# Ledger of designs, part 42: miniprotein binders against Mucin-6 (MUC6)

Target 1, 185 residues: Mucin-6 (MUC6), of Homo sapiens (Human) (q6w4x9r395to579)
Amino acid sequence: GHCSLEGGSFVTTFDARPYRFHGTCTYILLQSPQLPEDGALMAVYDKSGVSHSETSLVAVVYLSRQDKIVISQDEVVTNNGEAKWLPYKTRNITVFRQTSTHLQMATSFGLELVVQLRPIFQAYVTVGPQFRGQTRGLCGNFNGDTTDDFTTSMGIAEGTASLFVDSWRAGNCPAALERETDPCS
Key: E = the ipSAE of ESMFold2; O = the ipSAE of OpenDDE; V2 = 0.75 times the mean of E and O plus 0.25 times the DockQ between their complexes.

## First folded at step 7 (miniprotein)

Design zt31 (from xt9 with K58E R62E; at its last look DockQ between E and O 0.27; V2 from the best seeds 0.00; counts 0 for: pae E 1.9 > 1.5)
Fold by ESMFold2-Fast, scan of step 7:
Structure zt31 (fold): chain B 185 residues (1-185), chain A 98 residues (1-98)
Amino acid sequence: as target 1 above (185 residues)
Amino acid sequence: GSAEEIRKLVEEAKKHLEEARRLFEEAKRLAEEGNLEEAERLLKESVKHLDEAIRLLEEAAELAGDLRLTRELLFLAIELALLIYRVRELEEEIEREE
């Protein structure tokens, strides 16, 4: 299955449900028991550099008990707080430059991430068939039914994206990241 | 100047983040040993340090005046969010065990 984070704030779930949102926080993109060592993929959003009424993807994070891999729009890759030169390899994960504009994180456990750096920062998540029906987060539940793709962290299926997205915040975000733009200005 | 003030706020926030991390690691060890009450106490102390780090980060961002986070502030915000996420996971695990 494929999940995409494109055009600043557009998301297409594993079951191909498209939505967009406004948010300036770190969000849980993918949790699954299929990810080793309590792994989770997260997406970081901030205000757009060209329009402050819009938000955009600025970093992607893979977090497990062993790894804290951050890939930022500025082409900085860190693991456990230390900057890494590419290609960077661990036992189960390799981060490398796929093309002049794309980085790839390949894993041994059925998760692949491709990050487009230019002209706009975007992310593409691919998971193997073992993840079917076993995912949760912004990328949806991968069960073949789009009607419950907005299942919140509390297990409630919502009809709209806003409550769904808010439920998948990774923590209490600073006011600087959670500031709302004035809708009337 | 404001740049020096921002730097001081960021360094103070990082110290609170590292203390929160230390408390979290101790809480995790205690929970693994079955000492759930002490683990919960240390998690609450960790959260207090996280709250202070967030307050300092917010102050630094306001002084910066940019509506977007700089790289340094962004990585600090990410580290705070990741530790908050881990604290929440451990709190839920302890609640299930009790």
Scores: ipSAE 0.610, ipTM 0.812, lowest interface PAE 1.4, mean pLDDT 83
Fold by OpenDDE base, look of step 8:
Structure zt31 (fold): chain B 185 residues (1-185), chain A 98 residues (1-98)
Amino acid sequence: as target 1 above (185 residues)
Amino acid sequence: GSAEEIRKLVEEAKKHLEEARRLFEEAKRLAEEGNLEEAERLLKESVKHLDEAIRLLEEAAELAGDLRLTRELLFLAIELALLIYRVRELEEEIEREE
């Protein structure tokens, strides 16, 4: 399964459903029993301009009981906020520079993350087949059905992205604005 | 001056975060055991600590000018955000079972 966060406010789920939203919060991108130690992948969005429609991805975060990694445009921060030189390696996670503009987080448990740093901060999430039907968050449920991708954290299928996205917010944030748009358009 | 004050606020926030986490974990165990009433009580206490941590973090952020300027503040904010989500998730789960 491939999930992408592109263009500042566009998301394509594992089931290839595209949608757009504008939010300034941290969201659960991927949660799954297949992630060890209660792991979760999160996406941090912030204002990129003066209007409410000017929002962008500013960081990708992986948190578990054992690992804490924040990838932003300028640095990789781990543990207690310490910036790390790459490559950074833990027991089952490695973060390294893939290209001059791309970082990669490789894991031993079937999660791969590629982050484009420039010119636009974008992220690409890949999960193995063992994750099929067992994912939750903004990346959807990876069950091959696009019609139920907007399933909230409470298991309710929504017709629009706004309530879906808001259900996966981490922290206290305002409601997101949503627009169903093809990220390729 | 300001740096030292920020450090103090951060340390205090961390203490509240850890207490909130402890209470959450205990609540989760109790909920799994079916003791929903006590679980809910602990979650309320957890939220109080979370609120205090948030307040302290916001104060620190104000002194720092921007969360992006302080790696530690940003990291702490993210940790708090995740725990807030997990607490809410468990609260909702308990409510559904009641």
Scores: ipSAE 0.493, ipTM 0.801, lowest interface PAE 0.9, mean pLDDT 91
Fold by ESMFold2, look of step 8:
Structure zt31 (fold): chain B 185 residues (1-185), chain A 98 residues (1-98)
Amino acid sequence: as target 1 above (185 residues)
Amino acid sequence: GSAEEIRKLVEEAKKHLEEARRLFEEAKRLAEEGNLEEAERLLKESVKHLDEAIRLLEEAAELAGDLRLTRELLFLAIELALLIYRVRELEEEIEREE
């Protein structure tokens, strides 16, 4: 399965459902029992500088009991807050420069993350077939059905991206509804 | 001026983050020992500090205006979000064990 986070705050789920949102928060992209040590993948969005209401991806975070890996536009930071030279390797995870414009996080547990650094910071999440029907978060539930991809953190299928995205916040941030519609623009 | 006020808000938020981490780690230890009632109490106290740290960060970001968060503000926001996530996971674990 493939999930993408592209410029203009566009997301395409594992079931190929596209949506867009604007918010300045950290969101849960992917949770699954297939990720070891209570692992989760998160996305960080901030103001893009294009307009007051627009946001863009600024970092992707992998967090588990064993690992904290923050991939931002300019650096990779791990446990202890120290910026790392690539390649960076743990027992199950390798982060390396795939090309001059792309970084890759490869894992032994079926998760792969590719981050495009330029021209626009973007992320591409790939999970193996063992994840089918076993994912939660902004990337959807990977069950082959786009009608329930907007399933909230409480398990409720919503009809709008804004309610769905808001439910997956990991921190305190403005309501996504206020950022998806800009009454001043 | 505004830059000094932003720095003061950030430093205060960091103090709350540090205290929230201390409370979380103690709550985790207590939960592992089976003292679930005290673990829950410390987690609630940790959340109070997290809420205050988030409020302070939001104030700092508001004073910064249209500027994207500086590296310091961005990583502070990330650390707050990660600790909130871990606190919620522990709360769910404690509820399941009770």
Scores: ipSAE 0.470, ipTM 0.758, lowest interface PAE 1.9, mean pLDDT 83
ESMFold2 (binder alone), look of step 8: mean pLDDT 81; pTM 0.808

Design zt5 (from xt9 with A81M)
Fold by ESMFold2-Fast, scan of step 7:
Structure zt5 (fold): chain B 185 residues (1-185), chain A 98 residues (1-98)
Amino acid sequence: as target 1 above (185 residues)
Amino acid sequence: GSAEEIRKLVEEAKKHLEEARRLFEEAKRLAEEGNLEEAERLLKESVKHLDEAIRLLKEAARLAGDLRLTRELLFLAIELMLLIYRVRELEEEIEREE
């Protein structure tokens, strides 16, 4: 399954449900029992400086009991707070430059992350079939049904993105606001 | 504020973050040993240091305009949010074990 974070404020879930939001916080993008050592993928959003959107993706984080890998829009990669030269390898994770504008984090456990650095910082998440019905977070539950893709951290299926996104904040940050789906003239 | 003022705020925030991390790691060890009451006490102490680090970071962000300092603020904010996340997860684990 494929999940994308594009254009500063747009997300498409593993079940292909698109939505958009505003937020300046760290959000849980993906949690799953299939991720080793309590692993989680997180997305960091901040105020947009020159982008058309009001908020933008500024970093992606992979956190587990062993690793705290941060990939930032400034093209800096750290693990456990220390800057790393690419290619960077751990036992199960390799971070490398795929192209002049893209970094890739490949794993041995069925998760792949591709980050576009230029012209706009964007992220693309791919998970293997073992993750089907076993994911939670901003990327949805990967169960083949889009009607419950807005399942909150409390297990409640919401009809709108606002409460869904807010429930997946990783800390005490401002609540995300869903942009109107039908803006009028 | 000056770049020097921002640097002082960042340095103080980093000290609170490190103390919060030390308290968290000790709380985790105590929880693993079954000493849930002491673990919860240390987690509450860790949270106080996290709150102070967040306050200092917000003040530094209000004053910042230097790109290098902005990068340091971003990474420090990420570290703080990740530690907050770990503290919350350990709190939930302790609650489940009661």
Scores: ipSAE 0.018, ipTM 0.439, lowest interface PAE 5.5, mean pLDDT 77

Design zt6 (from xt9 with A81Y)
Fold by ESMFold2-Fast, scan of step 7:
Structure zt6 (fold): chain B 185 residues (1-185), chain A 98 residues (1-98)
Amino acid sequence: as target 1 above (185 residues)
Amino acid sequence: GSAEEIRKLVEEAKKHLEEARRLFEEAKRLAEEGNLEEAERLLKESVKHLDEAIRLLKEAARLAGDLRLTRELLFLAIELYLLIYRVRELEEEIEREE
């Protein structure tokens, strides 16, 4: 399954449900029992300079008991607070430059992350079939049904993105703003 | 100047983050040993330091002008939110055991 974070504020879930998100916080992108050592993928959003987007993705984080890998829009990669030269390899994770504008994090457990650095910071998450029906977070539940893709951290299916997104905040920050329409583009 | 004010706020936030981390590691050790009451007490203390670090970080971002994080503020915010996540995860684990 494929989940994308594009254009500063757009998200498409594993079940292909698109939505738009505005927020200035760290959010849980993906949690699953299929991730080893209590692993989780997170997205950091902040005020943006991108046209037609109030906030944008500024960093992606993979957190487990052993690793705290941060990939930021300024092209810095750290693990546990220390800057790393690419390619960077651990037992189960390799981070490398796929192209001049893309970094890739490959894993042994069926998770793959590609980040586009230019012209705009974007992220693409790929998970293997073993993750089907076993994901939660901003990328949805990967169960083949888009009607419950907005399932909150408390297990409630919502009709709107704002309550869904706010429930997946990874820290104390302001509630997210949902941009439904922009009459003045 | 404003740069000096921002630096002082960032330094104070880093001190609170480090104390919160120390308290979290001790709480984790106590929880592993089965001392859930003391672990919860230390987690509450850790949260107080995390809340103060967030307050200082927000003030530093406000003084920076455009409300966008500088590189240093961004990495500090990431460290802060990751530790908040770990604290909440451990709190939930302790609640399930009780």
Scores: ipSAE 0.015, ipTM 0.459, lowest interface PAE 6.5, mean pLDDT 78

Design zt7 (from xt9 with A81T)
Fold by ESMFold2-Fast, scan of step 7:
Structure zt7 (fold): chain B 185 residues (1-185), chain A 98 residues (1-98)
Amino acid sequence: as target 1 above (185 residues)
Amino acid sequence: GSAEEIRKLVEEAKKHLEEARRLFEEAKRLAEEGNLEEAERLLKESVKHLDEAIRLLKEAARLAGDLRLTRELLFLAIELTLLIYRVRELEEEIEREE
């Protein structure tokens, strides 16, 4: 299955349901029992530099008990807070430059991430057949049915994207550094 | 100037993140040993440090005059979020044990 995160906060789930949202937080893209060591794939969104009314993908994170791999739009790759030169290899994960504008994170457990760095930061998630019906997060549940792709972290199927997206926030949005001040006050 | 003030705020935020991480690791060990009440107490202290780090980070961004995160601020924000995520996982695990 394939899930894409493309410019302007556009997402297409593993079951091919497209949606768009606004958000300045870290969101859970993918959780699955198929990911080792309590692994999770996350996406970081921040305000677009071109338009403050829009948000865009600025980093992708793979978090497990051993690894905290961050791939950012400024072409920095870190693991556990330390910058890494590519190719970077761990026991089960390799991050390398696939093309002059794309990085790839390949794994031994059926997850593949391709990140486009230029001209627009974008991410493409591929999972093997073993993930079918066993995923949760912004990329959907990969069960072949798009009608329940907006299943929240509480297990409720929503008709709109906004409640679905908000339920998959990974924390209290420390990535959203803007103060919530009333611009009309 | 403002650049030095921003640097000071970022340094303070990093110290709070480091203390929160230390408290979290200690709480995790206590929870693994079955000392759930003390683990929960340390997690609450960890959260206070995380909240303060977030406050300092937001103030640094405000002074920078840029509503978008610079590289250093972005990575610090990500580390804060990931630690908050881990703290909540452990809090829920402790509640299930009790």
Scores: ipSAE 0.300, ipTM 0.665, lowest interface PAE 2.9, mean pLDDT 80

Design zt8 (from xt9 with A81F)
Fold by ESMFold2-Fast, scan of step 7:
Structure zt8 (fold): chain B 185 residues (1-185), chain A 98 residues (1-98)
Amino acid sequence: as target 1 above (185 residues)
Amino acid sequence: GSAEEIRKLVEEAKKHLEEARRLFEEAKRLAEEGNLEEAERLLKESVKHLDEAIRLLKEAARLAGDLRLTRELLFLAIELFLLIYRVRELEEEIEREE
């Protein structure tokens, strides 16, 4: 399955449901028991340079018990807080420059991430068939049905994106990213 | 000036982040060994340091003015949120085991 984060604010889920949101926080993009060592993908959104208008993807994070890989729009790759030269390899993950404008994170466990750096920072997530029906987060549940792709962190299927997106915020956000709010009820 | 004030806030936030991380790692070790009561106590201490780091980061971001994070503030924010996420996961795990 394929999930994309494009044009700064657009998302297409693994089941091909498109939606758009504006937000300034770190969001859980993909969680799955198929990811080793409690792995998760996260997406970081921030204001794109105009304080009261659009937001954009600024970094993608792969977090597990072993790794904390950050790929930023500034073409910096870190793992566990330390900057890495590409290609960067671990036992199960390789990050490398695929083209002059694209980085790729390849894994041994059925997850692939391609990041476009220019002209707009964008991300493309591919997962193998073992992930079917076993994903959660902004990329949806990968069950072959788009009607429940907006399943919140509490397991409730929403008809619109707003409550869905808010439920997948990863903790508190700085004041510069957004007003401190609880999930809307 | 404001740049110097931001630098001091960022350095203080980093100190709290590192102490929170140290406390979290020790709590994780204790929880894995079955000492859930002590693990929970250390997690509460870790959360206090995380809350202070967030407060300092918010103040630094406010002083930066244009509501955008600089590269350094962005990475600090990411580190804080990832540790907050891990703390919540471990808190839930401990609650289930008790």
Scores: ipSAE 0.030, ipTM 0.441, lowest interface PAE 5.3, mean pLDDT 79

Design zt9 (from xt9 with T70L V87A)
Fold by ESMFold2-Fast, scan of step 7:
Structure zt9 (fold): chain B 185 residues (1-185), chain A 98 residues (1-98)
Amino acid sequence: as target 1 above (185 residues)
Amino acid sequence: GSAEEIRKLVEEAKKHLEEARRLFEEAKRLAEEGNLEEAERLLKESVKHLDEAIRLLKEAARLAGDLRLLRELLFLAIELALLIYRARELEEEIEREE
């Protein structure tokens, strides 16, 4: 299955349901029992200058008990807070430059991430068939039915993206991602 | 000036993040050893430091206003969000054992 984060604020789920949202937080993109060591893929959004988008993807994070891999729009790759030179390899994960404008994170457990760095930071997630019906998060549940793709973290199917997206925040939204545009006075 | 104020807030937030991380790792170790009572106590202390770091980061963001988000503020925000996520996972784990 394929999930994409494109054009600053657009998401297409594994079941091919497109939606748009505006948010300035860290969101759970993919959780699954198929991810080893309590792994999760997350997406970080902030205010953007992308045309027709108030917020845009600025970083993608893979978090597990062993690894905290951050890939940022500024082409910085870190693991557990330390900058890494590419190609970077762990036991189950390899991060490398796929093209002059794309980085890839390949894994041994059926997850693949490709990020486009230019002209707009975007992410593309591919999961193997073992993930079918076993995913949660912004990428949906991968069950072949788009009507329940907006299933919240509490297990409730919503008709709109707003409540769905808000339920998948990875924690409190830090103030650095929630800036005011209106001046006081 | 404003840049100096932002730098001071960011450094204070980093200190709270580091203390929260230290407390979280100790809580995780204690939970793995079966000492759930002490693990929960340290986890609660970790969360207090995370809340203070978020407050400081929020003030730094207010001072920045319409300025471009600096790399340091972004990475600090990510670190705070990830540690909050891990703390919630550990809390769930402790509750399952209790």
Scores: ipSAE 0.132, ipTM 0.542, lowest interface PAE 4.1, mean pLDDT 79
ESMFold2 (binder alone), alone request of step 7: mean pLDDT 81; pTM 0.779

Design zw1 (from yw1 with K18L)
Fold by ESMFold2-Fast, scan of step 7:
Structure zw1 (fold): chain B 185 residues (1-185), chain A 83 residues (1-83)
Amino acid sequence: as target 1 above (185 residues)
Amino acid sequence: DPLEEAKKLIEEALRLALEGNPEKAIELVIEAIKIAAENNLPEVILEALYVAAYIARRTGREDLLERIRKALEEAIKILEEQG
């Protein structure tokens, strides 16, 4: 199964249902019992311009009890807050530059992430067949049925993307930075 | 408000594509691209292209991709004239 975060604000679920994303927060993209050590893939969205209706993907995070790997649109990769030079390897995860414009995170547990850095920051998530029917989050439930792809964190199938997206918010969301002005002395 | 009108067209196009009406969806995508180009809103063109890509992946229809290519060529001309 494939899930994509494209065009700054669009998501296509594992069951191939597309929707537009509006929000400025960290959101749970994928949770599954198949991810080791309570692993989760998360997406960070922020304002892409002066318009409040325009948001874009700015970072992808893989979080587990062992690791917090952050890949940002600025081409910085960190793990547990420390910057890493590529290729970066752990026991189960390797992050490397696949092309001049793409980074890849390969894992031993059936999850693959490809991040496009330029011209637009985008992410592509691939999961093996062991994840079928065992995923939750913005990428949907991967059960072959698009009618329940908007299943919230409380297990309710919603007909609209707004309630679905809001249910997968992770932690506190800082206010978007206001337009820069000269500081008053 | 051209931004709001273009975003509404893209949202409606996505709904039509989900409901299995790709031809009408592409018509609205092209209209959104035109409005975006005339009002210098390139980020809206990118959103419209996402819906076009989804339709292309689901239908495999080369004729719909050709309509998008022609709309983009015209949009580029409009954007170049603006600046």
Scores: ipSAE 0.000, ipTM 0.201, lowest interface PAE 15.7, mean pLDDT 71

Design zw2 (from yw1 with R15L K18Y)
Fold by ESMFold2-Fast, scan of step 7:
Structure zw2 (fold): chain B 185 residues (1-185), chain A 83 residues (1-83)
Amino acid sequence: as target 1 above (185 residues)
Amino acid sequence: DPLEEAKKLIEEALLLAYEGNPEKAIELVIEAIKIAAENNLPEVILEALYVAAYIARRTGREDLLERIRKALEEAIKILEEQG
């Protein structure tokens, strides 16, 4: 299955359902029991004046108990807060420059991420067949049925993208306009 | 507000494309492009292009791609006159 984050704020789920959202926060793209060490793929969105939408993708994060790999629109790759020269290889993950404008994160567990750096920061997520019916997050549930692609973090299928997207916020939102609660509420 | 009107057309076009009505979707995309060009909103034109590309990839309809190309040519002329 393929999931894409394009044009700053357009998403196409693993079941090919397209939507656009207007949030500025860190969101869970993909959670699955198929990801080792409690792994999750996340997307950071912020207000944009240059990426052709009101909000735009600014970074993609792979977080597990062992790694926090951040690929940012500034073309910097970090793991656990330390900048890395490419190609960068761990036991299960390799990050490398696929072309002059694209980075790839390849894994041993059936997840592949391709990031377009220029002219517009975009991301493409590929998962193997073992992920079918076992994904949660902005990329949908990958079950072949598009009617429930907007399944919230509480397990409810919504008819609109806004409630779906809001349910997949990760932690406290960094953007003031999207912050509804303080860190202690 | 022309920006709000154009964005609404883009959102409606995306839903129509997903529901299997690419011809109506392209009509809304073209209308959004015209509004964006007349009001100097190039970001909306690019958003319209992403929706058009999505429709082209899913349908393989070359006639729909030609319609969008013509709308873009007109939009470019309008934007050049404004700027």
Scores: ipSAE 0.011, ipTM 0.358, lowest interface PAE 9.6, mean pLDDT 73

Design zw3 (from yw1 with V51L)
Fold by ESMFold2-Fast, scan of step 7:
Structure zw3 (fold): chain B 185 residues (1-185), chain A 83 residues (1-83)
Amino acid sequence: as target 1 above (185 residues)
Amino acid sequence: DPLEEAKKLIEEALRLAKEGNPEKAIELVIEAIKIAAENNLPEVILEALYLAAYIARRTGREDLLERIRKALEEAIKILEEQG
């Protein structure tokens, strides 16, 4: 399955349901029992440099009990707060420069992440068939049905993206409001 | 384990909300908020707030929002006393 975070604020789930994202927080992209050591893939969104009402992806984080790997739009890779030179290897994870504009995180457990650094910071998540029906988060549940892709952290299938997105917030940050981006004039 | 106790209350509240019993669901949400505040579990308070917002949105019940507001006011007081 393939999930994409593109154009600053667009997301396409593993079941190919597209939606637009508005919020400034760290969000859970992917949780699964298939990820070792309580692993989770997360995305950090912040305000765009051009518009106060727009948000953009600024970092992707892989967090487990052993590792906190952060790949930022500044082209810095850290693990547990320490900057790392590429290629960076752990027992199960390798982060390397795939092209002049792309980084890849390859894993031994069926998760692959490709990050586009320039001209726009974007991320592409690929998971193996063992993840089918076993994913939670912004990338959806990977069950072959797009109608329940907005399943919140509470297990409720929503018709709109706003409650779905807010339910997957990680950390202490303001919730996005449905009409926050209304034009002033 | 206070964390497990609070999570079970949230799961039961969600079940009640799905079955069309928002009043009892909110009662369990408030109980979970109290346990979370007394045991310094802010992540559980956040989870309870998402469920409360879902219930309020589906039902349009302003009286349920007022009950949540009062529970949050008490939770903030308890958390301030802890530190």
Scores: ipSAE 0.000, ipTM 0.093, lowest interface PAE 21.4, mean pLDDT 71

Design zw4 (from yw1 with K7L V51I)
Fold by ESMFold2-Fast, scan of step 7:
Structure zw4 (fold): chain B 185 residues (1-185), chain A 83 residues (1-83)
Amino acid sequence: as target 1 above (185 residues)
Amino acid sequence: DPLEEALKLIEEALRLAKEGNPEKAIELVIEAIKIAAENNLPEVILEALYIAAYIARRTGREDLLERIRKALEEAIKILEEQG
C-alpha cells in the first residue's frame, strides 16, 4: 500500500482517499502493531503562505522506543537529536540518498519512506501486505474501504478531514489550536 | 474562499486521476490554476503541477500536458500583470 504527502498540504491514504491538510503541529501518519518497539511515523507541519493560513510539511519523524529519526526540509537527518552522515544504518533501518533530491528510509519490517527534498518537501510511504487492516493515522486504515479512512484516534469514522486530522495530533501539541483569521487593521 | 475552492478542486482532480479519469482530472486542475492566478496563490499552482505530473507519468497523454501548458502560460501572464 502507498500513502503520499504532496504539495505541502494534501494526503492520499493507503486506500487511495485524497484529502487536503490544514494544521501546524506534529501528526501521526502511521501507527501499527506491525511496527517494532511501538514505532510510529509522524509528520510535522508549519505555516506556509502566512496571509492565507495554509500549511506545509517541514519534517518526517520515525519514533520508536530506540530511535527518533527526523528528516527535515533543511536536508538534515538526526537520530535521537544527533546529526547523522548518510548512509546511516541501524539494525533494522537504513537512511540514504537515493538521488540528489530524494532520501530513502528502508526498513526490515515492511515500511519504506521516500522523501523529496527539492523543489518542494514531500513524502511517500510504502507498506507491505502484512499492514493491511493494521494501520491507524493520517494514512488511513488500509482495509480496502475508503468510507472509513477518516477514522479518528478515538475510533470514530468522520465525514470531514478537519476533525479526523485534529484527532491525530501528537506530542505536546495544543488540542485547541484553530486556523488563524487575523483581520487586516 | 478562493484558496479553499482551488485546493478542493485539486483534491478532487487527484481522486479522478487515480480512478482512471485523467481527462476530467485535468479540467479541474486547469480550473484551480485559473483561480490561483486570479487570486495570487502561486502555492496552489505548484500543487496543480504535481497532479499534472502524476497524470502524465501514469497515462502518457501528451494532449493533456499541452492543455496544462497553455493554462500555465496564461496564468503566468496574469500574475506578471497582477491581473
Scores: ipSAE 0.000, ipTM 0.137, lowest interface PAE 17.4, mean pLDDT 72

